# Designs tried in a protein design chat: VH-VL binders against Vacuolar sorting protein 39 (VPS39). Part 1

All scores and structures are predictions.

Target 1, 267 residues: Vacuolar sorting protein 39 (VPS39), of Arabidopsis thaliana (Mouse-ear cress) (q8l5y0r16to282)
Amino acid sequence: PARIDAVESYGSKLFAGCYDGSLRIYSPPESSASDPSELHQETYVLEKTVAGFSKKPIVAMEVLASRELLLSLSESIAFHGLPNLETVAVITKAKGANAYSWDDRRGFLCFSRQKRVCVFKHDGGGGFVEVRDYGVPDTVKSISWCGENICLGIKKEYVILNTANGTLSEVFPSGRVAPPLVISLPSGELILGKENIGVFVDQNGKLLQTERICWSEAPTSIVIQNPYAIALLPRRVEVRLLRSPYPLIQTIVLQNIRRLVKSNNAV
Structure headers, positions and changes below count from the first letter of each chain, unless a header shows other numbers; antibody chains aren't numbered by Kabat.
ipSAE, averaged over its two directions, is called F for ESMFold2-Fast, E for ESMFold2 and O for OpenDDE. V2 adds 0.75 times the mean of E and O to 0.25 times the DockQ between the complexes of E and O.
[cut] stands for letters that were removed.
Atom coordinates printed by the task and the answers are left out, and those that the model quotes come from them; centres of patches stay.

## First folded at step 2 (VH-VL)

Design be1 (framework fv_benmelstobart)
Fold by ESMFold2-Fast, scan of step 2:
Structure be1 (fold): chain C 267 residues (1-267), chain A 120 residues (1-120), chain B 107 residues (1-107)
Amino acid sequence: as target 1 above (267 residues)
Amino acid sequence: QITLKESGPTLVKPTQTLTLTCTVSGFSLSSYGVHWIRQPPGKALEWLGVIWSGGSTDYNAAFMSRLTITKDNSKNQVVLTMNNMDPVDTATYYCARLDYYDEFGYFDYWGQGTLVTVSS
Amino acid sequence: DIQMTQSPSSLSASVGDRVTITCKASQDISNYVAWYQQKPGKAPKLLIYDASNLETGVPDRFSGSGYGTDFTFTISSLQPEDIATYFCQQYDNLPLTFGQGTKLEIK
């Protein structure tokens, strides 16, 4: 069996990005019944394997439904048309990119590689056009659009990159235990990680509230599945409500698990 | 056409500072990073460091304490400065450009190299 | 640092022979390998990139293959002008690192 590094839903189907660079497409059984007694027997079936989709592991994927595109991060950032997966664009400048963020409303892509942050725009005609390229002082660990600007988690601090003039303004220092995490909310506001705390800030990096999400330990990744925040902690996953006082809803204990498969949508 | 050319002293005494200049043409330093690589006589190539298009630098940890790379975009020049030279630093020094803009990659254009001998 | 180990360190072959040089990375570097030819007194010249892609203007007797940690460079029919030292280079991560080189001589 293939090792899966990224998952994403597309309609009723599941896309899985594999370590060997292949893309696997899973479909629910056509005979899936609405009979509640048979729900336990349902499973996704491998429909198709696209061998050679990428030369490197596919580490992230995102379905851009409004544009009928699949975004993948592997050797570089590539866009494939849906549903047929024809290659629409490859961002050669994104070779070696380690993180990205997509702004669906404006059609803007930003990504980081080494000490650079690059911005591209979807041109409506299927192409992508470079908008701007910024130098930053250290490798970016986490990145997200925040309104018209970009929030970066770099070594030891969070900063807001002003896209109009390229200036960086410090938000606050990141913690020492876990890597920086920048998480965007549907509102355009951000959650920034610091040790075992999630801090709420606005699009300019200004503190929104004194209330925080308190995880049991420092998370290494956080996924927002409204109304829940799901965090990967050492040996466990915590699910919390995104509503003050952010109560713990569920804990899933993990044994000898090194990583979670990344997905942007609920299956 | 794209060219890179190294210039500077060919003889350096032990403990002195080496300063080499790489002059480029056919591309902009505001668009491409420039790397320094050296090769002792008869030995392997050693990557020393890079100055990226935005002005940030990365150095090989083995040389970082005595190595500085700077540039002047308006003069099309990149400067390597290495302190406290020793006979083991005798090598041909190259500047080179990567195939792509500001990323890890392979070298498509090299300078001709300049042999620097460190001797009393 | 990623270590690149070439084998052999030197070899002698006759014109028309198939010559093979190998390069082993200390960790998975996908296909991020380039091969260079260096003649005495000259800068290295790029021959192969992304493990198997031939650089423009390079004769098709040169080829490369491999993925992950094991890479191979081949000259299908050795010519006199191929006398040189050959180097592999990884570009998966900094610092960029080169193999120790393989010196090729003709009998």
Scores: ipSAE 0.000, ipTM 0.391, lowest interface PAE 17.4, mean pLDDT 83

Design be10 (framework fv_benmelstobart)
Fold by ESMFold2-Fast, scan of step 2:
Structure be10 (fold): chain C 267 residues (1-267), chain A 124 residues (1-124), chain B 107 residues (1-107)
Amino acid sequence: as target 1 above (267 residues)
Amino acid sequence: QITLKESGPTLVKPTQTLTLTCTVSGFSLSTYGVHWIRQPPGKALEWLGVIYWDDDKDYNAAFMSRLTITKDNSKNQVVLTMNNMDPVDTATYYCAREGLSYDWSTYYYGMDVWGQGTLVTVSS
Amino acid sequence: DIQMTQSPSSLSASVGDRVTITCKASQSVSNYVAWYQQKPGKAPKLLIYDASNLETGVPDRFSGSGYGTDFTFTISSLQPEDIATYFCQQYYSTPYTFGQGTKLEIK
């Protein structure tokens, strides 16, 4: 079996990015709609394997439905046309990128590579144009668009990068127990992780409220599935409502899980 | 009661590899980072690198090609290995713990406890 | 790399004097600056972290201030045991860098 590192939905299909660089496409069972009383399966079946999709592991992917594009992060950041998966663009400057964020409304891509943050804009005609390249003090562990600014989680702190002038504004120090996590909300506001708490800030890094999301332990991954926040903790997943006082809705005990697979458009 | 102690050879010949061990007590290497710093006689302190509680590492780019830092949590030891030693590498070598604030809400990155240091002389 | 420049390189003062040492970073390091005291033949000792926070067990005659590129370390009333070399250090970005040191002597 192939090790799957990234999953994304596209229409009724499921895309899986693999450690060997292949892309696997799964389709839902056809017969479930014909006789649901006899079929108790929702399991997708492998339709196609695109061998050689990437030379390196596919570590993240995102369907950009409004643009009919698949974004993938592997050796670099690549864009493929949907549904046929023809190569539209490869961002060569993103070779070795470790994290990215896509702003679908503006068509802006940002990514981090070593101690640099680069911004590209989709020109609407299939190409990407470099907008800016910023120096940052340390390796970026987490990155997200926050309005027109970029929030970065680096080893020592969370910072807001002002894209107009390139200045960095400190938000607060990152914790030691778990990696920094920057989670964007549909509103453009952010949840920043520190130890076992989630802190709400605006796009300029200012605190929005005193109330915190209090996880039972420090999460290593958080996914927003409005109205829920889903956090991966040691040996379990916690599902909390995104409404003060952020009550625990469900706990799922896990075995052999390394991280939650990010799916920006999937349900 | 928190201590770090450097140990290893005090005399190294040019082109040889230096291996120094830092033995810690009073804290866990699973919780604290440990830095290596050196000081040539009469000169300023020079940061070499760090190994963090999660095994993440950072090295000074000037030394990256010949420097390795490892640790063994069960032995309470951090090991510095530096290849191709030169007389200009003569210095007192220190290991130091990265500080952890007493308030969970903030952390500081200064080196709060240092080992005694060990003088390493590189000569033929 | 971020360069940390200390001033002065050495100074002489009398017991009871107010002593000030400055440190300039070649680029902004926020408040991620520490100050260390080193006596001859001994390891450095942390005095100040995050530019202005006094380390536990350190006498309150020691203080620090500054943000961005300009930092100051002060001893409000010099004691004989304070005779040492003092170093600033930034830990904002790797490689972490130290100032060249300020040697403090009694007149």
Scores: ipSAE 0.000, ipTM 0.432, lowest interface PAE 14.8, mean pLDDT 83

Design be11 (framework fv_benmelstobart)
Fold by ESMFold2-Fast, scan of step 2:
Structure be11 (fold): chain C 267 residues (1-267), chain A 124 residues (1-124), chain B 107 residues (1-107)
Amino acid sequence: as target 1 above (267 residues)
Amino acid sequence: QITLKESGPTLVKPTQTLTLTCTVSGFSLSSYGVHWIRQPPGKALEWLGVIWSGGSTDYNAAFMSRLTITKDNSKNQVVLTMNNMDPVDTATYYCARVKYTYFGSGSYRTFDYWGQGTLVTVSS
Amino acid sequence: DIQMTQSPSSLSASVGDRVTITCKASQSISNYVAWYQQKPGKAPKLLIYAASNLQTGVPDRFSGSGYGTDFTFTISSLQPEDIATYFCQQYYSTPYTFGQGTKLEIK
């Protein structure tokens, strides 16, 4: 009965972030996540509802498995310890943040709030320490780490924010149909959305190759689950292989799904 | 009332296939998963794999290439098949029921009932 | 694989003694630890799950504690029937792994 705005996996469990600010935890009925056909047909059982997890809707969540933390974006950005969900840190400067990116290797968080981009670092098992705060010319709609720099989608263009000096360099226009989408690859390279195509660029926004990922329609969300690129299109999800010529592997027809969430499975 | 009982050959020759059957009573295999665990004489317990209530399986990677677990809910039986047996596979083999326990913010899988075990000797 | 290292490998104690066994995981496993008792010739019996929760029907002299990588199992007042080998187990991720066992003997 609750509206769910964010979903994230944690081991065999499913975390659902709700519009009322509660966190719902679901467990499979003694099913293995390693069997895709069985998992598809099984119903997850509501294990627990954490009422009052947040005072505002939970709009995004990410499990940081290497650090045993749950990152949540709601009124602000908060970190909770896993699996018990004790509050570890709340980034008060992230109050009203609309987008974020996590760099797992370096332990760096960046987020956008109004016309600012802020960087914090995880303090080796302690809290979070502010590193830098940058001014940007307009509201950031998409954000991602790209090596030591940050790629931003602003209005109808992509820019690279140089973290050493705070300068912005234009990459190319994002188009008019789809929202700007910035997707980070493990290599530190990026996939940038432009209408119905995904374009590969390096950490400085320089074009890496002429070949592109061609979606059948403009995606509103893209998630990389190596070796696949998964895109949310109107009324469907397309799964493509991240290897030239980027063939379509699967199409999933959907009703009433708003956003794709990255699912990690480590063992 | 809840019982699990292992049955099968006591002696297996090297390179042969081992087939063990776990017969359950007092609960339904459509509601509970079953694990297989073994214990070489005088050594620690070693987890082999599980078949969940829905029929999906997980295996210990050390055995995955030669291990299969299946079940027949109507017969109340879970079957472990392990091929290419070696003397090092000599052990008491147990089947155990898995139960979900929900407590606090966690969901825990426990081995709450065990069979008595069957000693399988791989020799000759 | 997650390695579970148990200590000591064996101990002997007198009736009424407080007995402590420790278990260390090679990586953080939160509270996904169970403790088992195994008497000679018998199957293991679940005593503790979720690091500190007592299984139904188990005497309250048995207890567990710990989180992350370090776990402790305690018998507050040893009884003659407690002679057994005790094993810790992680069920945080597959393959589920057990400690090598602690053989408890009574004087």
Scores: ipSAE 0.000, ipTM 0.369, lowest interface PAE 21.0, mean pLDDT 82

Design be12 (framework fv_benmelstobart)
Fold by ESMFold2-Fast, scan of step 2:
Structure be12 (fold): chain C 267 residues (1-267), chain A 124 residues (1-124), chain B 107 residues (1-107)
Amino acid sequence: as target 1 above (267 residues)
Amino acid sequence: QITLKESGPTLVKPTQTLTLTCTVSGFSLSSYGVHWIRQPPGKALEWLGVIWSGGSTDYNAAFMSRLTITKDNSKNQVVLTMNNMDPVDTATYYCARGDEYYDLWSDEGYFDLWGQGTLVTVSS
Amino acid sequence: DIQMTQSPSSLSASVGDRVTITCKASQSISNYVAWYQQKPGKAPKLLIYAASNLQTGVPDRFSGSGYGTDFTFTISSLQPEDIATYFCQQYYSTPYTFGQGTKLEIK
């Protein structure tokens, strides 16, 4: 089958972004199909395939429920109106972007491409306006808003980018084995990955606590779904509570899932 | 300084079971997948299967009925077992490292480091 | 299974020539293609991944391009040490599959 790179919830439906550039929409499961005898069968039914949604693989998606928009990252960053999926905007400067972060409260988008970080704002008129464009010393591997600032995981370290003046402040070196991961908490504070541990820091990169989340292996992706931290490890997912001592709650074995995205279906 | 090395018998009789060991150095099996690929003399490469860092396996359907891949992270070893060997299974067998960590666009399922390979001849 | 058809099966070229090898997938595989170099008696060496990304330590005369079903591998200026067999590989889905190889010789 075609590989699914991104999954996102919208109301009762699931959106799946595929490597062939198509978007697949799945309808809710039926309660009778959830019986143990049916566990190996697909619980969601394919409702629609939107062929040609993107020319390149859809590698990330996010439902911006407060805005009635679907954000997608493929060759560029695009916004589609919900529920009809009409194209509302395509961010021209995001062509070749490899990572992004959305600040829902302020309506700010930041993304990285090559050695640049760009900031756009969603205005009340439904458009997006460029705010800033910053040069950075190396390719950004992970990016997240942290209050007014942006935390970057670059080749060898985590840095805080001050959006007012463009200065970079070192937080700590990233690990050797795992790529850097920057995870935003609702408070604007961060969890930073280093090998198999998650470190808690504030908006300025200062250590919040000495206790760490310890994953069984180095994660490639982490999603916060309070009160849980959900980590994608090689061929499995670990679910841990976001309270000391961060116990393992569940391990899920998965196929063809390459990235986790937070669910926004609750309203 | 990162290495993979295959070891095991170089001669196997028809109907016997082949067991090959891949010993790794310079990286952890808990962080990378290890694949087995074979190449008959003068022919193309053929993917056999993988054991991922978390311990799950995937096999080429052509071999899955007689192929098993296991590992021991503490010993830095991955083991391939293939039952009911046939002369057509004569090939150089490689273990190779797969990069499971990807950036947003992809970086998995290709093999960045290979063992030297071991030639296994199947004959009576 | 996804089939990778590689062309040509063999190629002769002179030092300094531009060499191009092609690979066609039986279905769309986006950019999930790698290219390997194999010298006689040795294991394959990764040159290109994700269709166009050069592996660290690989000379920049090697390049790759393509998307969907059609992929190309290029050596911009052939050197004597480039004599080898070259293979493409798809990693869009299992089983991962390789092309039949292109044997490159110098005239």
Scores: ipSAE 0.000, ipTM 0.392, lowest interface PAE 17.6, mean pLDDT 83

Design be13 (framework fv_benmelstobart)
Fold by ESMFold2-Fast, scan of step 2:
Structure be13 (fold): chain C 267 residues (1-267), chain A 121 residues (1-121), chain B 107 residues (1-107)
Amino acid sequence: as target 1 above (267 residues)
Amino acid sequence: QITLKESGPTLVKPTQTLTLTCTVSGFSLSSYGVHWIRQPPGKALEWLGVIWSGGSTDYNAAFMSRLTITKDNSKNQVVLTMNNMDPVDTATYYCARTVYSSDLYYPLDYWGQGTLVTVSS
Amino acid sequence: DIQMTQSPSSLSASVGDRVTITCKASQDISNYVAWYQQKPGKAPKLLIYDASNLETGVPDRFSGSGYGTDFTFTISSLQPEDIATYFCQQYDNLPLTFGQGTKLEIK
């Protein structure tokens, strides 16, 4: 059995990034399910294994539908053309990167490597060009674009990195036991994790409202599928509405789940 | 034609700062990275650092406390500054560029002729 | 840091001989290896990149092979002008690291 560390949807298919460096492509079930309970029992079938897709485990993937590209984080950050998976670009400076964020509208990539944050832009014709490189005080645990700025979750605090001048502004201290989480919203606003609480801030780190999302336990990952926030908690997934007071919509009790996947809509 | 040429002092006293300039021709510094490498007499090549097309730098951890690389794209020059020179820093210093215009590979396809820097009292 | 170990440190060969130099990486570096030729008093010159690709203008008697941790560089028929020190280099990760060099002499 293959260990899957990253999952991403592409049209009706699922892409699974594996610990052995292979990419596995799964086709949808033969029959569609009208009920959520039936869908949970359906199984995607393995259509293809791309052996040697990466020499290291594939730890993250993202389909960039508007650009017909697959972004993967493994030994480095790589871009493959869709649907054929030909290699388009490899960001060699991202070797050893531990977190990244993609701004699809502007075509900007940022990633963290050790105590550095690097920005690259998609240069239309053949690849990616480096824009800037910033020093940060500690290893970045979570990173996201927030408008033109970058929000970083480091060990002790959240900071906003101003990309124009390289200055760091403290937002607030991160949680003591739970790792920091930075989640971007389509508006450019952010949800920042602090223990079991999600706090809303604007692109400059200013608190937007007193009301917060209160998860039942500290989440290890959160995905936004507007109008829902879906959080992976110990042994369960919690679905909440992104509207004050952020009511719990659904709880899914899980065994052996490691990562959430979101649908990618292409039309 | 693509060329790189190192210039600067050939003799430095212990504790002084070394400043070397690499002047490039035949390509743009906004499109290529430039590395600095040194070679003590009769020894292996040792990588010091790089300045990338966008202006960011990476340094060998052994030198980063005393090493700075800067550039001026309009002058076609890359400058290496190394503080607190010691006799063990005696070496031929080279600048070299990356093989591919996208900075996606690290092979060093064009090298300067090198400049021997002797550190002695 | 990735350590590159070359062998032998020196060798003597006759014109027309096949010469092989090896390079071992301390960890998997895929095919991100270059080979350089350095003649006395000159800068290194790139001969091989991506382990096996011949640089433009380099004679086809030079070749490279390998993947992962073990790499070889070969001169199929040694010529007098090939007297030099040869270095391998990895560019899988920073810092860039070089082998100790192999000094090639004609006997």
Scores: ipSAE 0.000, ipTM 0.387, lowest interface PAE 18.2, mean pLDDT 83

Design be14 (framework fv_benmelstobart)
Fold by ESMFold2-Fast, scan of step 2:
Structure be14 (fold): chain C 267 residues (1-267), chain A 125 residues (1-125), chain B 107 residues (1-107)
Amino acid sequence: as target 1 above (267 residues)
Amino acid sequence: QITLKESGPTLVKPTQTLTLTCTVSGFSLSSYGVHWIRQPPGKALEWLGVIWSGGSTDYNAAFMSRLTITKDNSKNQVVLTMNNMDPVDTATYYCAKDIYVTTEGGYTYEYFDYWGQGTLVTVSS
Amino acid sequence: DIQMTQSPSSLSASVGDRVTITCKASQSISNYVAWYQQKPGKAPKLLIYAASNLQTGVPDRFSGSGYGTDFTFTISSLQPEDIATYFCQQYYSTPYTFGQGTKLEIK
């Protein structure tokens, strides 16, 4: 058995990024279990193992459906064509990158590596071109596009990086215990984690509204699957409606879940 | 219709704690934030802090080490507590309701549409 | 913190005059500016929000304009009841900050 660190859906298939650097592709069972008398439960079956997909563990993946690309974060950031997984680009400057954010509308990638934030643009021809490279005061723990700016979680603080002039503006402290979380909304605005609350800010770090999302505990991961905000807490997942007053819709008790991943299909 | 009213002591001795209560009517504290602003005699307005509709707070860094804002939605009351009062803290203290406008893009912007009448707090020995 | 600087600190004008007050922000704040009127012994009253939007119930002789760092407040034809101190405020980011105020008196 392999240790799986990243999961992403593509059509009816499931992609699993493994600690050994392989990519495993699972297909749904050929026949769904509609007979409740069946003793055996049918499950997704391993269709293919792409050995040597990466030299390092695959820690994150994202299907870019509008571009028919798979983005993966491992030793570097790589892009593979879908559905055949041919290598389209490897961002050599992203070697050792620890976090990234993709702006699907503009085709912009940003990532952090040590104390640098780098921006690349998809050139439409399958390649990626470096736009800019910024110095930051410390290791970035969380990163997200916010309009044309980039919001960073550094140590215990949130800052906005202005991409036009490279200046950093402080937003507020992220709190004592929980790591910083920067989550982009479809509108281009952000949710920033502060202890057990989610704070809404615009692309310049200005508060958007007085209302907050109140989680029952500090989340370690938040995923937006409109119209829901899904948060991973120490012993459970909370699903909240992404509408004031952000009511709790569902609580899921989970074991052995390490992080949440956004899905691009309905399955 | 919509009203806010500050209440509390009007005279405080140096080093004592000030406690002011803002009682609101005509709107829900679960729907709007309430801010505290002060004005020393003959000087400009100073924003102290806010308690948002959801219960979180933000404070002006100049005051945050000695300032606490709390509320009780069921009593329609917001309470400001400020420790270690000094004569320079002599001011008229206001509470104010925020309001927001949502743009077509979903952005909201807060400004103050209703203010309490203010209460003058004098700090002297 | 964002500093708001008003000019002038005081002015004296006659009934019917056009009065203009300016406010400068120490950094770009888009249009997140409000203007308030404060009469002696009273709480401030909102006149203008989002730099140029007139609050409901406020006379149309009051107007505002500006974007970025430079903002202007105008009374097109001064009335006796307009005697007050006027303040600008940025609400772009906390801490919210106010200008020093402009005291308006009639000649």
Scores: ipSAE 0.000, ipTM 0.389, lowest interface PAE 20.3, mean pLDDT 83

Design be15 (framework fv_benmelstobart)
Fold by ESMFold2-Fast, scan of step 2:
Order: sequence, then structure tokens, then C-alpha cells
Structure be15 (fold): chain C 267 residues (1-267), chain A 121 residues (1-121), chain B 107 residues (1-107)
Amino acid sequence: as target 1 above (267 residues)
Amino acid sequence: QITLKESGPTLVKPTQTLTLTCTVSGFSLSTYGVHWIRQPPGKALEWLGVIYWDDDKDYNAAFMSRLTITKDNSKNQVVLTMNNMDPVDTATYYCARLYTSGWYDSAFDIWGQGTLVTVSS
Amino acid sequence: DIQMTQSPSSLSASVGDRVTITCKASQSVSNYVAWYQQKPGKAPKLLIYDASNLETGVPDRFSGSGYGTDFTFTISSLQPEDIATYFCQQYYSTPYTFGQGTKLEIK
């Protein structure tokens, strides 16, 4: 069967990144149906298929509205102009990248590839220039900007990469059950996963508070949808209020869903 | 000490129904799905189907019309039933579980020992 | 259905040799590929998942690589206990499908 690996909202439309490398654009139903008695309002309609958008599956996408760009992670990291989807830039050094983070305020991109972390800057004119390239001791599993520094989940450890001098400082062990998770908050602070808990740290990896978010099991993914933290656990989703004492608001049991499509800006 | 074990080897006559039981230990059927896979002598592995923790099921279309997978959480057992057996269904049958990544089902990390099913007149 | 094709079907090598097996998918499966070792009369044993991740307890002489349609499995220095049939598998979509197997023998 056909498979969608990434979804992103753009205005009223949905962009779907597909396993065959195509980008599919869906629009909500319009009131101007040819037969009003047969109007079905519940489904998005395929408006356009961009065949050959990428040569590999599109595994992540993000709309950068302030720059009118679509960022996609596939074989590499590519930027396309919105709304026409013309190719603006392809970061050739990101071939084989497995994770990335975008800092919209500064226009900085960081990504991990094998045992390297690379930083590029958007110059405002559509071009991207390499800033730095850092060696790291192992494959990065999770990555996020934290102020001017980068927080990395590597193997069983969280570290802060100082971008000025390339030094790594240890934060704490990531636990044994689930992969490390680095989640950025709108405040510039981070939530770091450790087994079934989420720990709040500042941009230097310093613990901010004693209280933690406690999930019922170790999450494999966490999404912040202010004021909620939404965690994907084995066979369930837990929604917690992002305010001490972080109460459980809702549990959604995953039934007939064995694969969750990743999205950065779609709800 | 997570284990899965299929019921013992069986002989089935053509047109009869096969019933195999998989008994699990070290994990709960309320939280993990169990898959059935078979291997005819000298051939590739064939995925047959799965029953998930929520009793949802998925079957390979090639077997869908004659295959049923059920479970009993209290007994730690998963049962495969296949109707109208034919000599070409002769194979070693395995039950297995996936390690779940959270986003996607992952590889089969734990397998039963397998049980030989022979279909012969 | 996605077809997985392995090469070679059989291979003879000496202890200490580097052994390489390849697997080709009929369509892109991203990195959702596993490699299994099967000894006669035994169930398959998981060695590699997500194309390149080594399963816990598996010796580091085993490795995997690839993305999309082309995948490679390598034993860097063959040991006598590595004699087995090796299978690739895609778990990108159901039905999950396996390669036909590569039988590895010591010469």
C-alpha cells in the first residue's frame, strides 16, 4: 500500500510527503460542489501530486512561514520556495542526515549525519552557508537548538555541544528503555527524556526545577502543543498539561494504528 | 526470559483445518502483538498475519479467506486456525513478536522455536 | 507486495574472510530492513534492524548499511559459528516480506 511518512500544514492545505518521493497537496472540501445533495464535507481532496519532488521517501517536512520556504528531509535536506515549490537550495553535506533542528529566529539549521553535526545559516537571499562542522563520539539520535548551543542525545547520554569551541559537556544519562529525546520549549528551555520522566533543563543543561513530567511508560516521541505535552508511549498517547504538577489530561489508546505519521506544524 | 512456544508438530490431511497454539511468557498479550510466520522446506519465510494487543488483526491477503488468529490474554495464548489445508501448506510455523519503536513496528526480536506442520494424505 | 531479492544465493568463505551479502527491494523501503541468521533446525535470530543498527548481544563483526532499495550485510571477519543461512526482511508495509536467503558455508 501507499504510505505517507510526513505531514505539514500550509495555510488551509495539507502537504503529505510520500514513500515514493512525491509531495501530495490536499485541500479541504469547498461549498461549490456540483451536486449539493452529494457533498461530503469530511474529507480532504487531493489537489496536486508533485511527482519527483525527491528521489527518496520524504521523512520530515516543516513550513518556514516567515521565510516562505518548505524544508524537507529525504536523501538530504532541501528547501523549496512557497507557494510554487521551486527548488531554492539543497544542502549536499546533509546527504544521509538522520535528524535536524531549525532555529527560526536566527535562521540557523543544524543536522546530524553519521558522527558529525553540521551548522548552516540562511543568508536571507535564499542561500545557505556552512558555519561549522563538529565531530561527535557516536551517532546522534535526537538534536535540538538550545540558545546558541546544541543539545544532543547520543547513545545513552545527553550532551551540550558548545558551538563556539566545539566542546561537549555531559548533562546526564538518557536511560535504557527508550531512545534519547531532546524537546525544545518556546521559552528556549529543554525537556529531556529519561525512561518515563521528562526533565527540564536550561540551554546549558542545568536542571531548572525539582518537579518533572511523569509518563506512565517511556515515550518514544514528545510533541509540545502549548499548553500541552503530548507523548507517544507504547500503544498509547498521553496528553499532559505543561504546568506543575503536569496532570494527565487525556489518554488515547492506539487502536488500528501501528504507524504514526510525523508532523512539526500540523495538529 | 521472554519466550514464545508453538504447540507440538502436527499432521494434517488435505482439506482439514490446522490449529496451532502459541504460548507466551515474560510479556503481556494486552500490550504486545503476536505474528505468525511460516517457512516451507527450503523456501523463504512467509508472513501470515498478526493479532494486536487490542484484538485488532491483519492478515496476508494470500491467506485471508481461510486464516483466523485469536487470543486469550488470561491463558497467555494465541491461536492460529487455517482451513482447507493443502500439501503446499507443509512448513515450519513460527510465532514471533515485534519490538515496537513507538512510531513504527520494528523487527522480529523474539521468535518461537517453530513447529513442523505436514499436510499429507 | 514488496519483493526482496538477495545475492548471492550461496557463498563459500574461509575463517577470517570479509563476507558481503546484498538485498534489493522492488520499491523503496526507507531504512525498514532487518537481517536474520538461521542455523539448521532453529528459528531465525535478529542481527540487524533499521538497516544498520546492531541488535543487543550480537558481535560487532556484523554490520548493515543501505537505504531505499539497496541494502548490504557484512561480516568483517568470518568465524566458524557464523555458518548459517542469512535473510533480509522489509517491514515498511504489510505483508512483511523476506529475501530468499543466502547460505553461508566454510570452504
Scores: ipSAE 0.000, ipTM 0.399, lowest interface PAE 16.8, mean pLDDT 82

